VHH binders against o13842. Designs and how they scored, part 31

Target 1, 320 residues: o13842
Amino acid sequence: MYETRDLTGNAGKPVDTNPWPNNSKIAVSFVVNYEEGGERSLLYEDEGFETFLTEAGLMPFPNRPVRERSIESCFEYGSRCGFWRILNLFKKHKVPFTCWAIGQAVEKNPVVVGAMEEAGCEVGSHSHRWINYEGVPPETEYEHIKKSVQAIQKASPSNSAPRSWYTGRASLNTRKLVCQVYKDLGLPQPFDSDEYNDDYPYWVADPLASKPGAEDDKGLLIVPYTLEVNDMKYAVAPGFCNSDDFYTYARDAFDVLYEEGLEGAPKMMTIGLHCRLTGRPGRFRGLQKLMEHITSKEGVWVATREQIAQAWSAKHPYKA
Key: E = the ipSAE of ESMFold2; O = the ipSAE of OpenDDE; V2 = 0.75 times the mean of E and O plus 0.25 times the DockQ between their complexes.

## First folded at step 16 (VHH; framework vhh_7d4b_2)

Design z3 (at its last look DockQ between E and O 0.01; V2 from the best seeds 0.00; counts 0 for: pae O 13.1 > 2, grease 25.7 > 24.2, placed apart)
Fold by ESMFold2, look of step 16:
Structure z3 (fold): chain B 320 residues (1-320), chain A 123 residues (1-123)
Amino acid sequence: as target 1 above (320 residues)
Amino acid sequence: QVQLVESGGGVVQPGRSLRLSCAASGFYFDWYAMGWYRQAPGKQRELVASITYEGGSTNYADSVKGRFTISRDNSKNTMYLQMNSLKPEDTAVYYCAKDTTGWYSNSYTFDYWGQGTQVTVSS
């Protein structure tokens, strides 16, 4: 599947027909990453502790085969406080988000799934652990994928399995493994967000098909994600120094895409959030400002990734 | 537990043919590339041939190209090595080997081997 790259996409051409409901000029997907409890720790028999996307990510914390409670405490802020602060804002503005939920994090705090579902948000899967899956044995990654789906479904009051998928630090096998797990569980194929390369959803060949274009090729819908309009930039360099940096950058990205939509090229935009980052009060002000800006505009569709996938597929079905 | 059991070895005259089989169990056979190694007396093990998880691509050592054919039957969890025009230099213990990297890999990592089957080419 990775023998070639698609460097062309749409070749700069907008779609002929607006796929978004109500003739919306942009589809906006807010994503909330729920990772707290899935990160590396000796408590979970990992090799060390996790600093990525934390206050310690850019600080000289020596990594050793020990537990680092200060960093674990930062993750706990995300699950204890940040998640709820963010959820309340979306409820106030009456718009949904999609959550990438880590299966182990859900097992350790299942109440978050019901809370998101009640608020009209989508709960997708972020796999079972928040680790780098490159180098993880394929059978182990398969089991992690399955565990995450089952954990989310079990915590769901509606018994809903995740329809949207994002691993992040994936292996070359991840995409096919995800499709294989969903097939083996008798579930509809998920929408895959392990790409960062377009402002539209797009189809690829079904990884489980005998070959691309065969009768058994039902396609796989890619709904791209972002590492650019993403609060991870509070914790990586070069990044955001304060909440105005986040707000201004995300606003400008929104305005560019919105203006393109007004000119006949309605696209999608993703905004990535992390409970332990934007959930901190000083950073949260930036999200508040962004939400006010986006919800003040006409012709904006704030939607879950499942909703975006369905709207797109209805007007742009897969052609094997 | 991964098990690889080779069979089909024996003593044959130069110029004859032999077919080796490798019965695999304890893992998802069609998830991994497979290979044949051999070890001649006093030599290190060398990769003789490899085949992708679906059987669509093969690779051979220069010394066996055109004479040996690797194949697999994923419905039977079995890999084969058809060895034609055998030479005394082909005398070795032949090992079935399993890759560990999965369907997609930049290079194979063959970490599991069977006990081997002896092939002796002698007049």
Scores: ipSAE 0.408, ipTM 0.766, lowest interface PAE 3.4, mean pLDDT 93
Fold by OpenDDE, look of step 16:
Structure z3 (fold): chain B 320 residues (1-320), chain A 123 residues (1-123)
Amino acid sequence: as target 1 above (320 residues)
Amino acid sequence: QVQLVESGGGVVQPGRSLRLSCAASGFYFDWYAMGWYRQAPGKQRELVASITYEGGSTNYADSVKGRFTISRDNSKNTMYLQMNSLKPEDTAVYYCAKDTTGWYSNSYTFDYWGQGTQVTVSS
């Protein structure tokens, strides 16, 4: 379904001079990835321990079929401490974030879903396992998608299904499978964030349509994510060495987009967070400063991704 | 789970007053603008009044300005609608509504509603 690539986009042309509520000059989406408990472990019949986005960074030794308790413990900090520290910050500032929750992680700590809903946050799905789905059989991925949706619904006091989807390390089958699962479950189509290629939401053809542009093509809304304004950079080299690196980079990104908004091109900004990373005190300071900077500006809409999706689709409905 | 429970409705004569209450739960009440809607038989649901999350600003439909007052007590998670000088045309089911926009500066989308309370004004 990725037979073609759109490398042009809007070709630098203004898309919408007023896409957001209250003439906001920027829509800011904070995303909290909740992955703790869904990472790779022998406990979950994986081949080894987790090596992606850990305190160890690039592992100096190959993965082995052993449990690495130090890594497990660091993930546990994310769920036991980091998550709540982050949540409290957003509660303090009375702004929401969007959570992309791993289904298995939610099963292991379901209380987080209710806490986020109460705080006005959106709970989306990050699939069931925090793994690379490239090479995973479609049948398996289908079940993982289904399980993640069900896990989140079950944990939700309102029985709410996730409307925001982000796999991250997705396969070429992921988008279609996600849409299929939602259809099969009788749920409304989610919006997809497994793209990093734009400052605006945009539509693609419905993966389940008979063909693009057909009568049954309802479209699929893409709300782009980011891998650069993302605290994952704490765990890569070169990357963020301290919280000032994160803050400065995020601040600069915000300022540039904000200025463009003032000039008549309001865009969206995404900030990616992980509980076990930014949730650590030494890194948390960066998020605090960023929050202060962003909320101090006029015309800033801090929104859930669902809110952004709704705002965009209202003004820009899909036209097959 | 978001819950909005209206109370205080009833049957009154023209010129009388009623006070509606909305008990909110399942969310941080003080984060959201709230509103009152009403729907008369055969008519569309219409906004009656709205109030910002901290109660600093209110908005009213022209038909109720000067007669109705919207207020809230965030410590009690409750919103009120004081309705004075009631008229027969005020007869409707009144609904408590929660903003879902999450924006604190006068642009609201009310997607959560209570079950409503009946207000009947008749001689």
Scores: ipSAE 0.019, ipTM 0.454, lowest interface PAE 4.5, mean pLDDT 93
ESMFold2 (binder alone), look of step 16: mean pLDDT 80; pTM 0.809
ESMFold2, look of step 17: ipSAE 0.005; ipTM 0.396
ESMFold2 (binder alone), look of step 17: mean pLDDT 80; pTM 0.810
OpenDDE, look of step 17: ipSAE 0.000; ipTM 0.219

Design z4 (at its last look DockQ between E and O 0.65; V2 from the best seeds 0.00; counts 0 for: pae E 4.8 > 2)
Fold by ESMFold2, look of step 16:
Structure z4 (fold): chain B 320 residues (1-320), chain A 123 residues (1-123)
Amino acid sequence: as target 1 above (320 residues)
Amino acid sequence: QVQLVESGGGVVQPGRSLRLSCAASGFKFDWYAMGWYRQAPGKQRELVASITYEGESTNYADSVKGRFTISRDNSKNTMYLQMNSLKPEDTAVYYCAKDTTGWYSNSYTFDYWGQGTQVTVSS
């Protein structure tokens, strides 16, 4: 794994003219990142305060071993207000999202898991902490992966373990470690979203197999994610200045893929959201407009990543 | 608590062979690349050989290529160095070393060391 790159994919060819239920022309995955309480803080014996995807943008001073209450307060807005505002919008439109839930954030506010399950949403794992896992010792990352699965399952009224996985700031060990943890816990392999490189799910070789294509190679399904149709662009440059920037960009991405679906190449699209960012009222208007646009169209399947993975796998099983 | 215990050193005549062993404990052995280093009196330590976590790829110093063979048995948590056609310049303390980064890394950083085993090649 990672010794070579697959720059070809499907070479621009349509993979399936009808991959989605009800002859849908596009599968849309909304993703809500629930990170609040997992970010860096001296409370958690981290080396400094959180500086990524905050209201402060690019900070003019170096990170230091102090508390930064203003940033912590902005994260708390996400858990106290933003999460619920977003959840209520999805309930109003009767469509689900997939959550990337940080295990520690769930431990500190477990009620969000039940609320999401009641609304028909999928709760996937975002690992245990919201940190950069590059350079984290492999045994430590293993334990974080395990703790996140257990925290989410414990908070789940249905006792459900996460079926979808996204680390984000992953190490080169992460994918194999995730599969190893799930195997050791006796759980089915999760669907992996730590890729950004296609508009279709696709299979890779099982990281735990003796080698690619071997008899023990059960495959691993990749369900790609996005860093560009993503409200993180409110907090990074060059980014969105106002909610219409987010709405217009996401709408245009949707319209392009929807039109391709109408012409015989139905694909999937992901839209990434953060409770503390789009949950702010001024930014939230952009999400409202996008939801009205998407839900007004025929042939649109708004689905969880698990649902997308299952629909794809049923028509495109792994062939070692 | 990482532990690496070398064995198999000794005094041998030129042209003879020795097999060094490194018993590992305190970590997931098959998660890491491993290596052998040596240090002659008054010299800096040098990498002799390294081996990937599955054992499918090896690397050797030019001075030992074709004479030394590194191997590992992940079921026994043990690494080996087969040293054939020994020369007086192979005289050194040989150290077992563990990579720090795990299965997939941009580079190996060997910073855990055993106590070493002496190899002396003399007539």
Scores: ipSAE 0.337, ipTM 0.710, lowest interface PAE 4.8, mean pLDDT 92
Fold by OpenDDE, look of step 18:
Structure z4 (fold): chain B 320 residues (1-320), chain A 123 residues (1-123)
Amino acid sequence: as target 1 above (320 residues)
Amino acid sequence: QVQLVESGGGVVQPGRSLRLSCAASGFKFDWYAMGWYRQAPGKQRELVASITYEGESTNYADSVKGRFTISRDNSKNTMYLQMNSLKPEDTAVYYCAKDTTGWYSNSYTFDYWGQGTQVTVSS
């Protein structure tokens, strides 16, 4: 699967002059990572507390086998307050986002799934635990993938399974495992977002195919994500120091892509969000400003990742 | 728990053949590359052969290439090593090994080993 790398892509050429509906000049995908309740904790039989994407940034002390209530409660803010603040903003502007939900988090607060669906948002999967899956046995990861899908589906008033997949800290087995789980569950193949390497969706070989290009190769759609237009930067150094940093960076990214769209190369833009980060009032202002900027422009399609996937697949079907 | 049980070793004269078997349990056998290692007295353990999870690709040490054949039957959770034209220098304890990572086959790391089976080639 990863034995080779495509470092060429489209070689700087526009793939499609009109890939999006209504002749949109850009497709904007907001992603809300819902992780709260899925982070590491002794409560969940982890070895320590969560150290990734916290208010403390890089922890100044080593992890210990203790519960850090300060960290736990910050995550709780994400689910208790931040998530709803974000959701209300999108409802106000009548645009959707895609949620990547941790299965365990959904189990602990299933009401969020219904709320998102009601708002027209997409609920995808972030796996079951918010952990690093590199080094995790494939059998374990398989179960986590399955559990996350089932948790989200169960929490869904429409009994909808997640179509968008993003593990984040994935293993080299993740992609194939995900496809395998979906197959085993009798669900249609999801699209994968564990790549950060393009401005367009693109196809790779079906991980479950006997070999690339074979008759049973139906392809796998990749919808790239982003680690730079991402509020995770609030939790890294130097990172974003305030909401203006986030806004300015995201705005600039949008403007560049939007201009390229106007010039005949409409692309997609991804904005990554976390409930406990952007959901804080001091950081939320940045998202508000960004939303106003983006929605003020003509020819902008704010879409779920599923919508983007569907639009792309319709015009660019996989060719084995 | 992962279990790897080797069998088929023994004492043979040079030029003869042996077939080793490795019975695997406790994991998804068809998800992992497998391998055979051997360790001769006073020498380091060395890779003899490896096979991908689906059995489509194999790799051999230069010293055994053309003489040994690694294969697997995923329906039986068993891996084999057919050793032909055995030489005295093939004398070693042979170990069945399981890859750690899973399907990814670009780099194998083996960390699960059986108890080994003795192969002795002598006139």
Scores: ipSAE 0.545, ipTM 0.819, lowest interface PAE 1.1, mean pLDDT 94
ESMFold2 (binder alone), look of step 16: mean pLDDT 80; pTM 0.806
OpenDDE, look of step 16: ipSAE 0.365; ipTM 0.741
ESMFold2, look of step 17: ipSAE 0.000; ipTM 0.127
ESMFold2 (binder alone), look of step 17: mean pLDDT 80; pTM 0.806
OpenDDE, look of step 17: ipSAE 0.518; ipTM 0.810
ESMFold2, look of step 18: ipSAE 0.276; ipTM 0.683
ESMFold2 (binder alone), look of step 18: mean pLDDT 80; pTM 0.803

Design z5 (at its last look DockQ between E and O 0.01; V2 from the best seeds 0.00; counts 0 for: pae E 16.3 > 2, placed apart)
Fold by ESMFold2, look of step 16:
Structure z5 (fold): chain B 320 residues (1-320), chain A 123 residues (1-123)
Amino acid sequence: as target 1 above (320 residues)
Amino acid sequence: QVQLVESGGGVVQPGRSLRLSCAASGFKFEWYAMGWYRQAPGKQRELVASITYEGGSTNYADSVKGRFTISRDNSKNTMYLQMNSLKPEDTAVYYCAKDTTGWYSNSYTFDYWGQGTQVTVSS
């Protein structure tokens, strides 16, 4: 699986001159991470409070075993306000996003799944807890994956299981465990976004196959994500100081990929969002500006990750 | 390459039944919603029934509700349409279609179509 690295990809050559519907020059995937209620807290019997992607700077005693209500309160802003502000923007512009939802967060606020489905957005899985899975035993991670699928399906008015998968802080076992859970539940394999290494989808060998290229190797589609065109940079260094920093960076990334598409190499772009970060009014202005920029351009396809995966796989089927 | 092959059409008397099949190849069938469309002479193609990629949700045109049943077998890459209580108004070419938008959309976008199979309901 991870015994070798693919440093070559397509060696800088375009994969397809027209991979997207309507001769689109770029496919744009907005991703909304719904994590609120899945983060570390003593309330959930974790060893400490959440310190990742928060408004708090370095605080005294950051890893001591207590609850930090200020941090919890900032996450609550995401579920109470930020999620809805972002959803309403996408409804106004009549374009979808993909949500990766934490299973426990869904259990604690299931109304968000129905709201996203009504708006035409895709609801995928972000596993069950918002934690680093490298430190989690594989058997426990398997159960978390299963719980997240079940929680999302239960909250879904259409009783739909998630098709998109992103763990984020994954283990070396995560990809295989995800595929195994879906197989055990009798569900089709999900699309995997736990990669950050390209501007188009690509196939890898099925983790469940006897070996790469074997008759039982049905492939696994990778739809890469991003940690750089991502509002997490409001909370990590080097970061965004204000909404114009986010807007100009994301706009410039869009413009580069859009121009490459006009020159015969259409690609995809992902924009990562967090309810508690971009959902703040001052930061939200940057997303508003970006949305106006993107939707003002011809040949732009704002799509869910499932739509991108389908369009790509139709023209680029797996060849074991 | 994507292929959709319909079968099971024919000439039948009113009140009888037919079962259509759609054999799919060239793509991962279980990844996509599927649908049946029909086109009568002189009319536009209309949606008859659709089914999500996992088979958990189905939709039907009002004109066939209660008479037609869509189903799929992902292990055989096949979709079916059971057509009961056939009427002359059901006479049409029936098309199998592959959707791109799937389980979360209130509208299906069908990008690939079969050649169709003729169903004729006559006295």
Scores: ipSAE 0.000, ipTM 0.232, lowest interface PAE 16.3, mean pLDDT 88
Fold by OpenDDE, look of step 16:
Structure z5 (fold): chain B 320 residues (1-320), chain A 123 residues (1-123)
Amino acid sequence: as target 1 above (320 residues)
Amino acid sequence: QVQLVESGGGVVQPGRSLRLSCAASGFKFEWYAMGWYRQAPGKQRELVASITYEGGSTNYADSVKGRFTISRDNSKNTMYLQMNSLKPEDTAVYYCAKDTTGWYSNSYTFDYWGQGTQVTVSS
């Protein structure tokens, strides 16, 4: 699976001059990571408190086997306030986002799934816990994958299973385990976003195939994600210092891709968000400005990742 | 919990054959590479053979190439070591080992072991 790397891609050649509906010049995918309640805590039998993507940034003290209430309460703000502020913005502009939800987080606040579905948003899976799965036993990760899918389905008024998958801090086993779990559950194959290496969706061999190119190889669709147009940068140094930093960077990314689209190479853009980060009023302004900028342009398709996956697959079916 | 139980060891004359078996339980056998190690008296434990999770690839120590064959039956959660043309220098305790990584690994790390089975080759 990962024995080799494709460092060539499309080699700068045009892939598709019209990949999106209505001759859109760009497909924009907003992603809302819903992680609150899935972060590390002694309450969840973790060894310490969460240190990633917190207001503390680079902490002046090491992780310890204690509860850090300040961190916990900041995550709670994400689920209690930030999430809803973000959702309302998208509702106001009548555009969807894709949520990658942590299974445990959904279990602790299942009402968010219904709210997103009502708003026309896609709910995907972020696995069960917001942890690093490198080094986690495959059997454990298998159960986490399964639990996350089931948690989201249970919370869904339509009993919908997540089609979009993104672990983030994945193991080398993650992709195959995800496919295996879906198969075992009798669900259709999801698409994978644990890649950051392209402006287009693309296919890889089915991890469950007997071998790449075999008759049973139906492929696996990759819809790339981003770690740079991402509000996670608020929590890193030097990172984004204010909402204008986020806005400016995201705007510039959009403008470049949009211009390329106008020139005959429409691509996709991803914007990553976290409820507890962009959801804060001081940072929320940046997203508001970005939304205004993006929606003011002609030929912009703001889409769920599932919609992007469908559009791409329709024009570019997998060929083993 | 992970359990590995070796069997098939014994005392044989040089040139004879033995077939070792390893019965595995407590984990998804088909997800992991497996291996055989051996330890002779006064020597360090050494890798004898390894096999990928689906049995598509095998690796052997130079000292046993052409004589030993590692195989597995995932439906039975069992790994085998066919040892032909045995030599006195093959005398050792043979251990079944489980990889810790899972489906994919650039290099296998074996840290789960059975109790071992004694193989003695003597005239």
Scores: ipSAE 0.312, ipTM 0.707, lowest interface PAE 1.7, mean pLDDT 93
ESMFold2 (binder alone), look of step 16: mean pLDDT 80; pTM 0.807

Design z6 (at its last look DockQ between E and O 0.45; V2 from the best seeds 0.00; counts 0 for: pae E 10.1 > 2)
Fold by OpenDDE, look of step 16:
Structure z6 (fold): chain B 320 residues (1-320), chain A 123 residues (1-123)
Amino acid sequence: as target 1 above (320 residues)
Amino acid sequence: QVQLVESGGGVVQPGRSLRLSCAASGFKFDWYAMGWYRQAPGKQRELVASITYEGGSTNYADSVKGRFTISRDNSKNTMYLQMNSLKPEDTAVYYCAKDTTAWYSNSYTFDYWGQGTQVTVSS
C-alpha cells in the first residue's frame, strides 16, 4: 500500500479548469475535529493524561499516570461551549462544515451529531479514540474503526454512517482496515483524508483489490487534509500566538488559491479546527474574520468534504 | 489470545511423507504471514517455510526446496506443511509461527509459536 510514493502528482499541470459547481474558483472545506471525550485519560484506561493540543502546550513536566483535571476541563470546554459557538457561526453564515468525530466522544455527547446534521453539516469519523494508532494491534484498530462508525450512526437521527474518514495519527494498516470494516458492515466505501499532499482530490488503488488495476479494483478516493491551515498551531511553538496569526495565515492561503482559481486552476482549500481551541472566545475572533473574508468573495464554494468528493468523482471517475 | 496448535508429526522411514497442520485461533489468521520452523537436537531453530497472508507467495529453506510445500486455508484458519521424500536430517520438532505484522510479507519476524510437533525420520 505504501511501498511506493508518488512524489510527482500532476507535475504542476492543470488538472481541471472547472472542477466545482457553478464555476467556483475555489472549494473551501472547513473541518471541525470533535475530539472531546476521546482524549487520553486514566478514566479510559490510558497510561496518563492527554498531552497533544492542550493549553499547556509544551508541558514543563512529563506525562504521569495521574489525572490532570486542568486538561480534562479544557477539553470539556470544547464540547460544552466551543463546539456550539462554532456551529452557530456556520449556521449564521448558512455554510456547512465537515466534522470528524471521535466515536467515544460522540458516545459521551451524542446530541452534537443531530445538531450538526440539522445545520447541514457532514459528520465523518475520526476513529474511536484520539490516540496514536501506530503500534496498536490491527485487530484492536479494526474494532475501534467499527465502534466509531456505529457510534456515529447510532447518534444520527437519520442513522447515517460517516462517509468521510480521517484518523490523523494513523498506522500503515489504517486505510485497509477502514475499507475492510465498511465492507464488513455492508456500507459503501468511504473516502480517505489521511493525506496532506495535494490541492486536489485524487485516486489510489482500492486497498481491498486483489491487486492494483485488477477487475475488482474500484479505487479509493483521497481528499487531502492540512496540518498548516489548522488551529492546532495554537498549541505548538512557535505556532499562532493570537487569533490574528491564525486569521492572517488562513487568509493568505485562501487568497493565493483563490487567485490561482481566477487564473484557471480552481483548487480546494481545507481549514482545520478544534472545538477547544478556536472555540475559545479569544481565538474565535480569528475564525469570524476568516469567515467574513471568505464569504465576501465571488465564486467561493464552501462545501462539505462529501460534496467535494462527489463533485470530483463525477468528473474524474476512477480508472484502474 | 493467540493460539497455534501443530499436529501430524510422527515417526517415518526415509523417503516417506508427512503432512503437518497448524490450527490457528485468537487473531485474524488471513491478515498475517505464517511460517514453519524446526529445531533439531543441539541445533538452533531454523525457518523451514513461510507463506504470505493470502498464500500468494511462499519461501523455503534450501534444504527442503522441492520436497516440502507450505499452504494455507484461510477459511479454516489452518496452515499445512506437506513433507515429501523425508530424510533423517529432517528429524526435528516443527513449530508453527505467526508473523508480527499484518499484510506485510517481508517482515519475517514471528512473535507467536506453537508447542511444536515431533517429526522423526529413521530406518
Scores: ipSAE 0.042, ipTM 0.571, lowest interface PAE 2.7, mean pLDDT 93
Fold by ESMFold2, look of step 16:
Structure z6 (fold): chain B 320 residues (1-320), chain A 123 residues (1-123)
Amino acid sequence: as target 1 above (320 residues)
Amino acid sequence: QVQLVESGGGVVQPGRSLRLSCAASGFKFDWYAMGWYRQAPGKQRELVASITYEGGSTNYADSVKGRFTISRDNSKNTMYLQMNSLKPEDTAVYYCAKDTTAWYSNSYTFDYWGQGTQVTVSS
């Protein structure tokens, strides 16, 4: 699978058939990462405390084998306040998001799954822990993938397993392991978002097939994600200073893709959010402005990643 | 429980051939690279050949290149070593080995071994 890189993609060619409903000029995927309770902590027998994507994450602190309550408290804001503030905004505007939920975070606060389902949002999986899976033994990563699916399904009032997948800090084995777990559980193959490399969904060969192009190659749909139209930039350098920085960047990205759609090349856009980051009131204003901008425009389809994947697949099926 | 069972060893004259088999069970065979090692009396165990999880790439010790061929049949969970043009210095116990890491790895780390099969090349 990773023996070669696809540097070509569509070679700049627009797709030949608009897959988006109502002749929409852009498909917009809002993603809410729900990670709170899955992060590193001595409470969970990890080697140290979490430093990534926090108010303190840009400061040079020595990571030590202790608990750091200030960092844990910042995560707790995400689950206690930020998640609900963001959810209520999406309910107000009557548009959905996709959540990538950490399995352990769901186990520790399962009510969020039902709340999202009731609001029409998709609950996908972010694996079981919020850690770096590079170097994790393959059998252990398999177990984590399975645990995350089970945790989300157990918390789901409709008993639904996640259809969308994102690990983030993945290993070279992750994609194949995810497909293997879903096959072993008798679930439909998930839509994979562990890529950042296109404004369209696209097909790759099924990692479980005997070889690319074989009769058993059912394909795997990639629905790319983003690290740049993403509120993580509040917590990494170079990043956003205030909510106007986030709004302006995301608005400009939306306007470019929307204009390309008006000219005959309708694409997709992802906007990444974290409960503990954009859920803060000062940052939240940027999301409010962005939502008003996007929802005021004609020909915009705000959809879950599952909806985008299904619309794409219907018009652009895999050809092995 | 990982099990590796070697077979096909024996006594042969120089210049002849043998085919070794390794029957594997207790793990996902097609997840892992496999290898053959050998150990002659009084010597350290040495890598003879290795093969990737799907069989697409192989590696050989210089002393056996062109004479030995490693292969695998993932549908039967079996690995093979075809040994042609055998020499007295090929006399050793041959071991089947399983890689620690699945699929992609920067280095092979073999963490489980079979009990071995004796190959003796003498006139």
Scores: ipSAE 0.006, ipTM 0.381, lowest interface PAE 10.1, mean pLDDT 91
ESMFold2 (binder alone), look of step 16: mean pLDDT 81; pTM 0.812

